VHH binders against WD repeat domain-containing protein 83 (wdr83). Designs and how they scored, part 4

Target 1, 315 residues: WD repeat domain-containing protein 83 (wdr83), of Danio rerio (Zebrafish) (Brachydanio rerio) (q6dh44)
Amino acid sequence: MAFPQPRPQAPQLPQHLWRTVDCQQGAVRAVRFNADGNYLLTCGSDKSLKLWSVSRGTLLKTYSGHGYEVLDADGSYDNSQLCSCSSDKTVILWDVASGQVTRKLRGHAGKVNCVQFNEEATVMLSGSIDGTVRCWDTRSRRMEPIQILDESQDGISSLKVSEHELLTGSVDGRVRRYDLRMGQLQVDYIGSPITCVCFSRDGQCTLSSSLDSTVRLLDKSTGEMLGEYSGHVNKGYKLDCCLTDKDTHVLSCSEDGHVYYWDLVEGSLTLKLPVGKAVVQSLSFHPTEPRLLTSMEGRVQVWGAEPEDAAENES
Key: E = the ipSAE of ESMFold2; O = the ipSAE of ESMFold2 at other seeds; V2 = 0.75 times the mean of E and O plus 0.25 times the DockQ between their complexes.

## First folded at step 1 (VHH)

Design n20 (framework vhh_7z1x_3; at its last look DockQ between E and O 0.55; V2 from the best seeds 0.00; counts 0 for: pae E 2.7 > 2)
Fold by ESMFold2, look of step 2:
Structure n20 (fold): chain B 315 residues (1-315), chain A 123 residues (1-123)
Amino acid sequence: as target 1 above (315 residues)
Amino acid sequence: QVQLVETGGGLVQPGGSLRLSCTASGFTFSEYWMNWVRQAPGKGLEWLSGISYSGGSTSYADSVKGRFTISRDNAKNTLYLQMNSLQPDDTAVYFCARSEIYGDSHLGYFDYWGQGTQVTVSS
């Protein structure tokens, strides 16, 4: 006698609304999980950065110091520091616990679109519409960047740091990968203004979104296109894209009020998540769990792979 | 206050060329994508072209691709549209328009517009 083999179970994807947070920050330009996924950051057009508990949906602290809208933020791995960037052309390093500005760094000649710590939080990297990426020492009293990368022919829209690699996306239609330890640069030509870049979780691929309403998966080492994902709307906003916690699906925000999920390997649409009736401007996927943050207008929503009642009824 | 002023319109014969300019004041020009939009008599608005902060990317509607060239001079706060091989269907009021978050064909996204300049292509 033989046992039937179970059918493969589809990966769990965040599609169930757990929480809605009215941030009271005007438009929320970016939402970000912290490194452990227990906290989230909201970047407001009202010039504020806010830190929230993901599980409780409660405001923990407000960070004020930017002169214009906050466009991106990141938290250090040890949860002791935040960095943020703004239309005021500055990068700010914050002490999480006190809420005070540790450093306010000037030098960019235009809006700063993106910011991230390196793994050790010894450096902040920022990208601006002035076409430069600037590296700032978090421990130094100096106001000068320790490095300026100026290879881009137009603004920087997105950057991500993984180990010793820096990935940037530019409105010049190119994705650039810098090997910071070797001092080398690889350039991949996409041909449409880039809105977001990220690494796959296994580190083998890069993902980019662009204003031709297409998300592309590239082999990191060769630049070969491995996948192409479309059907969403990305024509005029700097929208986020990402991969799920286990690299099974590609996600993108959309101007039509949805988050799109595609199977990474097959490229087929798996889920079209209705977030609302306005532009979904930002998303962030939990580092280890199937949990998604979305921002649309002034609201942030937390999505889980199962209804919240089921997740709480463990007994 | 933000001001955009188009110049360079006029009457031209079919097959002719025309260069439009848009002078910007009241804001930091290099921090915005800039666009050209037109409105033909009795018709709706049509996005034509957009250009990124430093000109590293340009985009065009299919109706004008290959005939029109967008450019900008950030030192002069000026946006340009070179229009070649003009046809009677290109007759319209031409506007320059500012956008903040990446240029696109979304007409409602443009927060400030010029007053427009008339281009008439007639034999």
Scores: ipSAE 0.452, ipTM 0.762, lowest interface PAE 2.7, mean pLDDT 89
Fold by ESMFold2 at other seeds, look of step 2:
Structure n20 (fold): chain B 315 residues (1-315), chain A 123 residues (1-123)
Amino acid sequence: as target 1 above (315 residues)
Amino acid sequence: QVQLVETGGGLVQPGGSLRLSCTASGFTFSEYWMNWVRQAPGKGLEWLSGISYSGGSTSYADSVKGRFTISRDNAKNTLYLQMNSLQPDDTAVYFCARSEIYGDSHLGYFDYWGQGTQVTVSS
């Protein structure tokens, strides 16, 4: 008898715990993969930023220099620099290898919630509860921002940079997309304070989470709502959302100790991942593999699509 | 020291209006969400309204939506509650409350409160 042709398997989702890292940083406010996914950054309420090897789960370096909690961080494409932001109202540029502060940038009038390099790491962009986004030259000795974006009517909670575009989420309930080449601005009204924004991997959609416990997917070009995802709890935290590495599922942190996965197209709940008994505050999805980082209290966990022993043999 | 002082309470006839004020000191007012909460005699605390850092977002409990308006003036470090169409069930002590969100505390967690101001609605 001929064997049936293999049927396509459903996409595999990170649901198998590979590692737990006790960061010893107080609460971990944000966890981030670096650009190639081999390292991770942890932003501590104890004022420290730490860099770790994802595969080994080992601490590589600690960065000290912020005066208050570290709220977000990003690594440059070439792994030579880090940027971070803090409730001390500053943005810091770090040299990765030495651990030294290259620049400590002041100017925000309130806590800085988000920071990211552009793709070339020639600028850093930061967003603050003061309602501004500030653009900083990474190579200049100048301490003033290159540009200040002040269109928001309240604090900036999240930002992402993709090629020539800047996406921001604001407490004023709006998602803003700036075309940095043309100086154009598009505004999408969500109606509830935004906690996290991101682009889809294919660049066709934007995703936003808000304090009405809802994640929304919009068509980037038209602003049409393509999906709406709920059932999780997001009422008072800056919780992260994202898309999987192939844009198959929408993920969100939740205050109930789970990470929620929804099918992007159908909108149905696919997986309710039990992370723990406290708020899951941050997540980061690997750039190219089905691997997830979560932070809950002072712990970071690494999740894979297969049990670790099976994944170890695939390299 | 963090201080929140409510004023503007008093006796009002049913259907009347009052404007409550809360003056803040000892902290950077614009860095916090602010809230109004009340406690009727013999009852628990009831959250009424909240307002974001610069007033870009406001929210209201269903019991007061359409009748009460929250606002803030960050230059004067003052929070306001305009209360219209007052009824006897609105009789309570009204408190101004500060909250932290985005990393340190839960929405609905209030770390500092005023002493309250009495509002009494009766003929």
Scores: ipSAE 0.428, ipTM 0.743, lowest interface PAE 2.7, mean pLDDT 89
Fold by ESMFold2-Fast, scan of step 1:
Structure n20 (fold): chain B 315 residues (1-315), chain A 123 residues (1-123)
Amino acid sequence: as target 1 above (315 residues)
Amino acid sequence: QVQLVETGGGLVQPGGSLRLSCTASGFTFSEYWMNWVRQAPGKGLEWLSGISYSGGSTSYADSVKGRFTISRDNAKNTLYLQMNSLQPDDTAVYFCARSEIYGDSHLGYFDYWGQGTQVTVSS
C-alpha cells in the first residue's frame, strides 16, 4: 500500500501582476532591484534616475544630473550609494540619502551602456559603445580610472561583476570573462551582437542574449554550450535576460511584448508572460524571492506575490 | 546639422564591381550603427546591410550575402559598400542610413538618410 508522498514544491514563477508604476520619466531604459530587493531603480529617457519602494510602489527620490538618457544604474550593498551611466558619456556616483552627485566621471568616448558596483562598492565598472570597460575607485577623488579594459573590438553592451570576475557582452559577438586578480581572459564567440550577459547564481555558467533572437547558456570554464533558448523576438533592441533566484529558469525580454521563461535544463518554454503591446526592454529578478520587474515604454510592472497579503476584513 | 552623402554609383556591366562611399557630418559617426538600403525603379525600400559602431559586427540581406561587403572608417567618417558580381536586378538608388535603435535592421527605425546614389547594371 503506497501512502501519498508529499509533492516537491514546484518552482514559483512570478506571473501575477502585483502593481504597475507609471514612472513619468519618458521611456524607462533600465529597471533594477537594489541589493536587498526592497527598492527599485528606474533609468529614464528624461535624463533622471528614480528610486522607488517595492512594497509601497511610491517614489522615494529623483536623481538629476545627467545631460541625456540614463541607460543603466546599480545600488551599493549598504544602500548608501547609487551609480548610473548615460548617453551623455558620463558615470555618476550619487549619495542616496541627499540625492546629490558625489562624482561625475568623464573619459568614455561614447554612450555608456552599463554600470555596476563590485560586491564591496569600492569600484564602479562601466561599459561603453567606445569598446572599453573603465574601472573607477568610488572612494578616490581622482578623475582617472584605475584600469581600462580595451580588448573588445566593438561596443560594450552589458557587464556583470561577481567576486573577482568581470563578464562583458560586446556588439562584436563575443562574451568576455576577466579574472581581475589573475589577469586571465576567456573569450566565447557567439557571432551576433550581444545585448545582455549574466552569471548563473551558482557561478558555474554564463548566460548571454544576442540579436539573433537567441539566449545561450555556456559552461564558464570550457565555453561549451549547455542550453539554447529561442522563440522570442530580439532583432533590433538591447534587451535584458536573466536567471531566476534559484537558477531554475532563463528569462528574456522580447520585442513582441512578452517575457519568455524557459526551463534551464530542458530548454523548453515554460511561460510566455504577456506584459503589453510594445517592446519589453528591461527586466530585473529579485535576489532571493520569485519577484520580477519589467519595463515597457514609461511603465514598470512588478510581478509575483504581493510583499504583504491583504488582511481579511471581518465580515 | 546631420548630413549623409553617398558617392561611387554609376553604370557597370553585369558581373562587374562598384564601391560606394557615404560621408557623414554633423554628428559623432562612431556612436551610430550604419546601414545600406536600396530602392529599385518602381519598387519599395530594401535593407541590404548593417554595421556596428566599430565594424565588429555586420549583417546582410540574403539577396546580397556573399556578394556585398559593408565596412566603415571612423577616422574618415565614411561608410563603404563593396559590391561584387553585380546583376541587372541590383539596379537601384542606394542610400546610407543612420540607426538610433541598437542593431536594428528594420527600415522604420532609421532617423537620417542620404540623398542616394544611382547604380545601373546593364550591358
Scores: ipSAE 0.510, ipTM 0.794, lowest interface PAE 2.3, mean pLDDT 89
ESMFold2 (binder alone), look of step 2: mean pLDDT 86; pTM 0.882

Design n21 (framework vhh_ozoralizumab_d1)
Fold by ESMFold2-Fast, scan of step 1:
Structure n21 (fold): chain B 315 residues (1-315), chain A 123 residues (1-123)
Amino acid sequence: as target 1 above (315 residues)
Amino acid sequence: EVQLVESGGGLVQPGGSLRLSCAASGFTFSTYAMYWVRQAPGKGLEWVSEISYSGSDTKYPDSVKGRFTISRDNAKNTLYLQMNSLRPEDTAVYYCAKLPESYWTGDYAFDIRGQGTLVTVSS
């Protein structure tokens, strides 16, 4: 008697709403999972950064120090530090436990749209409307950046770091990939202002969204366009896009109040998830599980996969 | 559809006061920073005041600081500008505004939807 192997299950898509968080910080400009996905960060138009428990939906700490709206944030891999950036032109490094500002970094000439730690949290990278990316040492007492990248012809809207590579999206309609070890730069011309960039989980592809209401998947090494995803509305907002935890689907926010899910390979619309009647501006996908955060106005929604039916032993 | 409707302007003597109102609809007013901007005869648009989403923070240029007060009523979706110690140089059409959603692309033009309200300061 052979025991049959379980058939591969269809990828689970987060579409069940299991929590709504009223953040009480004005508009939530960005929502981010922390490195392990147990916490979420909300960036407020009220100038605050807030840390929440995903499992309980409770506010754990408020981080106050920015002079204008907080536009992006990231958490270190060990949960000891946060970084944030603001319309006040600064980048702030925070101690998570104490809530204290460790460093307030100045140098950008305009609002800072995006910020991220590298994997080891030894460097913060910030991108600004001033057209520069600034690389900051998290460990030194130095207030000036280690490096400034100024190849962009217009404002930096989005950045992501993976290993030794930096990916940037610009208002100039270009996606740039920097090899920070080799000093190499590859440029992909899209032709519309870029709203968001990210790497695929396997690191082989780049994803970008732009104001022509199109999300594009490119092969990282060649720049070949592997996929194109449309039907959503992205004409005026800096909307987020991402991939699922298993790189099965592409997701995008939309100005029409939905999150769009497309099959990565087929390019077909799999799910048009209704969030509400306002712009869905920001999203974050869990690092290892099918869970999604969405922000709309002053609220964050936490979405999970539908439960699987488990056959119980009878008696 | 975003709508902003200004009112409360008129003719006032130098040293006088006026209170402007802006009725907002078609967006979630309580989540946006709001602005008053003005256009004097033969001049471009000039920023006059800014208020945070909650009303806790306000900003003014030196030309009106100490004379003008911006406030909001989020329950009524209404923005206000209290103008005291008015001067002839305050004569302008006053507009209620928010930043467009594309403000992050470097387009700093205010999203002006209404007709404005005319303020004339003269003896």
Scores: ipSAE 0.000, ipTM 0.226, lowest interface PAE 12.0, mean pLDDT 86

Design n22 (framework vhh_brivekimig_d4)
Fold by ESMFold2-Fast, scan of step 1:
Structure n22 (fold): chain B 315 residues (1-315), chain A 123 residues (1-123)
Amino acid sequence: as target 1 above (315 residues)
Amino acid sequence: EVQLVESGGGVVQPGGSLRLSCAASGFTFSNYEMSWVRQAPGKGPEWVSSISWSGGSTLYADSVKGRFTISRDNSKNTLYLQMNSLRPEDTALYYCARYDSEGLTFYPGFDYSSQGTLVTVSS
């Protein structure tokens, strides 16, 4: 009987470049994994939304209908629908298979910075520089929103939905958490314009990045600051931040061409990943695996925890 | 370094016309939406018009719609604003701005050290 060879533990952090995708969309303003992480969405300054295969790096479909730059997008859990938002002040609901606009929703008074489906894809939530979040029914043909949230004192830069909670980041320097069932609002004062917000995967914490070149981790129930992450450059750009698939590390884009990884608990810099010599604007972390998407200028890079050939042969 | 240099302003009678130009450098001009923003004496900045990276789409403030035309020449890295049927209330310092989709507003909050070009509509 031969001894089995020991299998090395897969590294937790995506730092190996698997592919670079030239999106041919002008600047890529946002890059997002779909719900299962098998596809990626790219939001172009050329007004297009594109859907790509992560495993092959191939273009699957182009979605055309926005009048200006596409600023954010999201995919439904069943891969049947996409939503996107634009500097044209609209939110578009798309049918994935046909590439057709299902609905083009108007009402925002300025550019729409962020958009997301709820978990069931029954509602789209959009956040605008007009200072409002608008909730849209995906199932009805009504043009008016179900609800408008106008508690923010300045533009909405970022939003995330988790179960019954909505988290928003504002230029007013506040992170707001709405309990959509209870109608309750919790406000955390940061004091610098917020560029990105997200929930921890365990749902216990909120993460925010702001123009003071600082990422902060707060306890959701108390508002206590649990972590502070710095060393990157975020002074003028709306940069993304996120957590790894197992909440081990905090990641941030940077104006210096790197993605910064910090240990969540220690706050120490673990990795300064070189992407290139321009602003890294957007990132998206895979829902269940240590895989990262980054966007810089007109290109998206796919990063894995192991070299691509080793990952393909791993079983 | 992003540089935007405006020109073409001047004094004109009500009902007159002016054409503003903006010479852009330090970035890939053809990849960005561009905007015109104005600041009237004693007032805050007001967004006037935007044009997509290709020039295929334009957006105007209601106060200038039908009177102003934004255009661009990507081969010359130049943005234009054709202003017709000028009114005294159009008197302002006019700024060229790269649309700040990377920022958190319609236009950079004075992140560009542009001097602007003065338009005075006076009889």
Scores: ipSAE 0.013, ipTM 0.272, lowest interface PAE 8.1, mean pLDDT 85

Design n23 (framework vhh_7yz9_2)
Fold by ESMFold2-Fast, scan of step 1:
Structure n23 (fold): chain B 315 residues (1-315), chain A 122 residues (1-122)
Amino acid sequence: as target 1 above (315 residues)
Amino acid sequence: QWQLVESGGGLVQAGGSLRLSCTASGFTFSDYYMGWYRQTAGNEREWVAFITSGGDTTYADSVKGRFTISRDNAKNTVYLQMNSLKPEDTAVYYCAAEYLGSPWDSTEYDYWGQGTPVTVSS
């Protein structure tokens, strides 16, 4: 009998299908973990936002109030509030427990592509095809934004907030980083419409994906390009990209039905995960665990690093 | 302080129907998401049906079209109507209550009933 010695632990990559959710919302435009990763949000072309249990795979609540497709959503750190944005040009703040609209915020001149709370959930930030980012106070009944950022020369496709910094991606081919305390702006020129931006978990780098089928990693302080990741297809869709929970790998959606994983430092393709035969549009990586959400057409799939059982789940 | 009390289980012939009830006390029932789970000897508990505080429902594929979950907030009761029962539906059925959190804090709650046995003979 030979007993194999344990290897030094390799980074866990979510590549085993744990669950498929038929969301019954038309197309799922965005899928997001909540702040603690126990729940997931699905943004439907049927105008609904839905909240699901990750552990049970069950629908917990449907949020109805938007006039057109829901394009993005975020949950507050304390799970008390959700925010969402829509092709109807509005941002909605929801009470999670009651399912009621707390506030419906108007002001954007076009569809709102992205929305996020700041860490304290005191501000919502929304980005629109109208080329503006609008900052909204979550605690007041003020209907006008507390700040409008209009330096973008074309539509805002993606935004992320980290502490006092705002990162935006634009159709104009630029990634912008705002220091909200200092009032300073840094611009990185990519040259192709940006589809998604995010910060590394350690806050030292920025990641962007663009319609030239390329994902780029940049040093935040210098703007130096540290990595390029390619081989996937991103030519016409607003696709998501992200980093793993421990910044070991870069992930991107793809129009070819796969999620691509690259080693962050080596830049080499580690895994080409098959999801299906349609566009994989949205993804979300768990905040602390190797768990991934993917959306394709009307379905969300939950992926884990290792199967819980040797046998596959039967429907 | 809190209780979940299941009733309505029993012995039934294949093709028959049963209605399970679960009555809650000691917490604000209307704020809670309610579910039914079942467990067969030697297996883990499996989810059967779920109903949100707002009344939205979801079902496991094995019971979809045969089982219906509903709630009556005035009576603090959740129901599982089981139609076209099969021998494979034989299990102990459990009622569960889940709260997503308070608008004032991040407390999560899970309450479970004691279970009610259902036996479907052929």
Scores: ipSAE 0.000, ipTM 0.148, lowest interface PAE 18.7, mean pLDDT 85

Design n24 (framework vhh_7xy4_2)
Fold by ESMFold2-Fast, scan of step 1:
Structure n24 (fold): chain B 315 residues (1-315), chain A 124 residues (1-124)
Amino acid sequence: as target 1 above (315 residues)
Amino acid sequence: QLQLVESGGGLVQPGGSLRLSCAASGFTFDSYAMAWVRQPHGKGLEYIATISSSGSYTYYSDSVKGRFTISRDNAKNTLYLQMNSLKPEDTAMYYCATMGYEDSPLYHYGMDVKGQGTQVTVSS
C-alpha cells in the first residue's frame, strides 16, 4: 500500500530565552505559573513569595508573612487566592489583591516541601518532611486539618492534585496515589528518594523524578512503567520534572545547568537546553502554550517556542 | 548566632589525604542537612558532598566520588570530610554549609549559610 500519510507537525518546544528575571529574594526555591499562565510565582529563601507578570517580567506584588524560606506555592483557579508553604512549618493562605494573610496554618512537625489547591480551591493540601500530607479547608476558620495522610515512611517531597486524586512523592522511594472520594491508596515502588511527581495532561499517566538521576512514566491504571528518562544529573537537589502542554515530551531540571527534554514515547533525548553554570532547581510548564519557566540561583528564565520579537507582547 | 567554623586544610602532596572538620554552633545541628562546597581561586562554587541530618543519606559530585567521604557526629555538632587520593584539581577554599532545617528529603537548595572556609592546596 502506497498511500502517503501526512506527517504530524513537529511539536513546538520552548528553547528561546525571552527574559531573565532577577527576583531579588535570595535563591528561588520554586517557580510556578498561575492557573491561566499569565503570571508567575517565585518562592524565595528571603522568606518572601512574589507575583510577576509573565509578559512584562515585572514584579506585581510581594507576599510577606513566612518566618523562613518559602518552598512552594500555588494559585487558585479564579486568581483570588494564593497558598504557600515554608521551612517555618506553616501553610499560608493569601488574598491576591490585598496581599494580606487570610490564614496561617500550623500543625506540621517539620518543613513543608509542597502545597497545592484542589481544583475548586476548597482545600489546600500540604506535604511535609514530617511524612504527612495535611488537607486544610480554605473556607472554614477551622485550625485543624480536615484529614491527615500518614502512610508515608519518610518525608513528603512533592504532591499534585488532579480531580479527586492526590499524587505524592516521598523520600521513602514510593509514589502514592490517593483516591480522595473512595479512600483508596495505590503505591508505586521506585526505590530512590522522589524529588517531584506530576500527572500527564490527559490524566492517564504519572511522572516521577528521583535521586538516582532517573525520571519515570507509569500507567495510572496498571502501574506499569511506560518510559524511563536519564542522562541528566539529579543526586542531591530537589529538582522538578514535568510534561509539555501536549504531553509530547518529558522535561527535567538538572544539577549540570541544563533542562533535559526527552521524547515521551521513544525515551530519546530531544534537547539539552543550556540555562547556565549552576543547578537548575525548579521549572513550570505553561498550562496551554509551549512556554517554560526555569529557576537557577536567584533568577528565573522565561522560555518560548519562538523568538520573543515574533511573539505577541504587551505594551 | 549561627556559626560554622571549618578547619583541617593545609598543603599536601598529590595522592595524599586530609580530613576537614566543621564545628557548628548557634543552631540545632541535628535538624539540618549539611554540605561541603569548594571554590577554586577565581572560579565559582562547586558542590562536593551532602549528608542528611541523621547521616543516613550521602551524595557526592562525580569529581570526588570514591575519593571523598562525608560524615557527621551529631553529639559533637561536627561535620567531616575525609579526602583521599588528592589531586592538584582539588586545590580550593572548602566551605561547610547548611542545607535546611530537617532530615529528609536531602536537598541542596544552594548554600543557606556558609562558614569562613579552610584552604586546601595540593602541590608537589
Scores: ipSAE 0.005, ipTM 0.238, lowest interface PAE 10.1, mean pLDDT 86

Design n3 (framework vhh_7xy4_2)
Fold by ESMFold2-Fast, scan of step 1:
Structure n3 (fold): chain B 315 residues (1-315), chain A 126 residues (1-126)
Amino acid sequence: as target 1 above (315 residues)
Amino acid sequence: QLQLVESGGGLVQPGGSLRLSCAASGFTFSSYDMAWVRQPHGKGLEYIATISTSGGSTYYSDSVKGRFTISRDNAKNTLYLQMNSLKPEDTAMYYCARAQTYYDFLSGSPHGMDVKGQGTQVTVSS
């Protein structure tokens, strides 16, 4: 299987601080770009989900309804809906414009660590410490999940959906890839609790981070390990990892207050970006541009590849 | 040569119906979220209805929810607004708009529209 090719032009890496957003939500547990990258979502320990403008750094709407910390969120491709999950064991579907709870879904036996829409936003998928993934129909008023996946031997820490494939990371040290249409399962054994999983942009590889302070790149079809990235600190926190918009670099949060960037093919450290003096817990990479969101304590920082122009911020 | 051309406006009595059309040209219509925006005389622009690229998702302002229906025909590069149970307060110039970013859904003010047409006047009076 092919290794993602480096782009022939010099890669643009977000390393210039554009803005710092004080979210006023306690700790920000997760930060996510919306589908087009013009907005960001912040999941607060104060039980709120907030939606912000990336360009202005301004709060647009607060979503209140969870009974405990919000742990993850996702926006539908057309921005009409949000989904979120919480330590309160629920998944909430929100109408973006009205701020109203469309549905509050119960069934998980423990905190829900991760949630995502499929591409069409017809299904929400949630992963819980109870070891299950639950698939919920967004169009139906049905309160029961349409499918429960219980192959995991321990809690689900992370999930990502791409087309008909579901990728999960578990505390049991395994990355699982489900073909949702065929009902087939591929398991990759890592051996340390998984903190984050994602697909490469080209869909050919999977990336995982784990509590052994290692990020791994695997070929999706064969399970062959193509890359291994280390030097950061990930020993006790559920930290995020991702790939750049052009699959040139691997990024990871770190407990030492930095975001680490490694060349995908070489595995060498390209950049150790200083964010601050606390744990960098969550990150999100822009879908099409070299822009990065990082969360540390109650603050979100927006990073770009070039210094921000005031004219760009006003647009 | 990006163009949005609205039609279908006119004078109608309270309780009546109108169907607005917007013909788009000069861009790949199926790749953009589209919106209907209105401006009453002497007031600001208000987003009335928004539709996703596929037509699978729609949003409506509280003032028109349940009365108006937005739809699109990507094969014909046309956006529609079906307006039912019209009220005098629906009197406005109606514009077809191409949504530049999702910023447009989330604030109460006009922002980020790439293209707005010339408009079609809707007058509701007895």
Scores: ipSAE 0.000, ipTM 0.143, lowest interface PAE 18.7, mean pLDDT 86

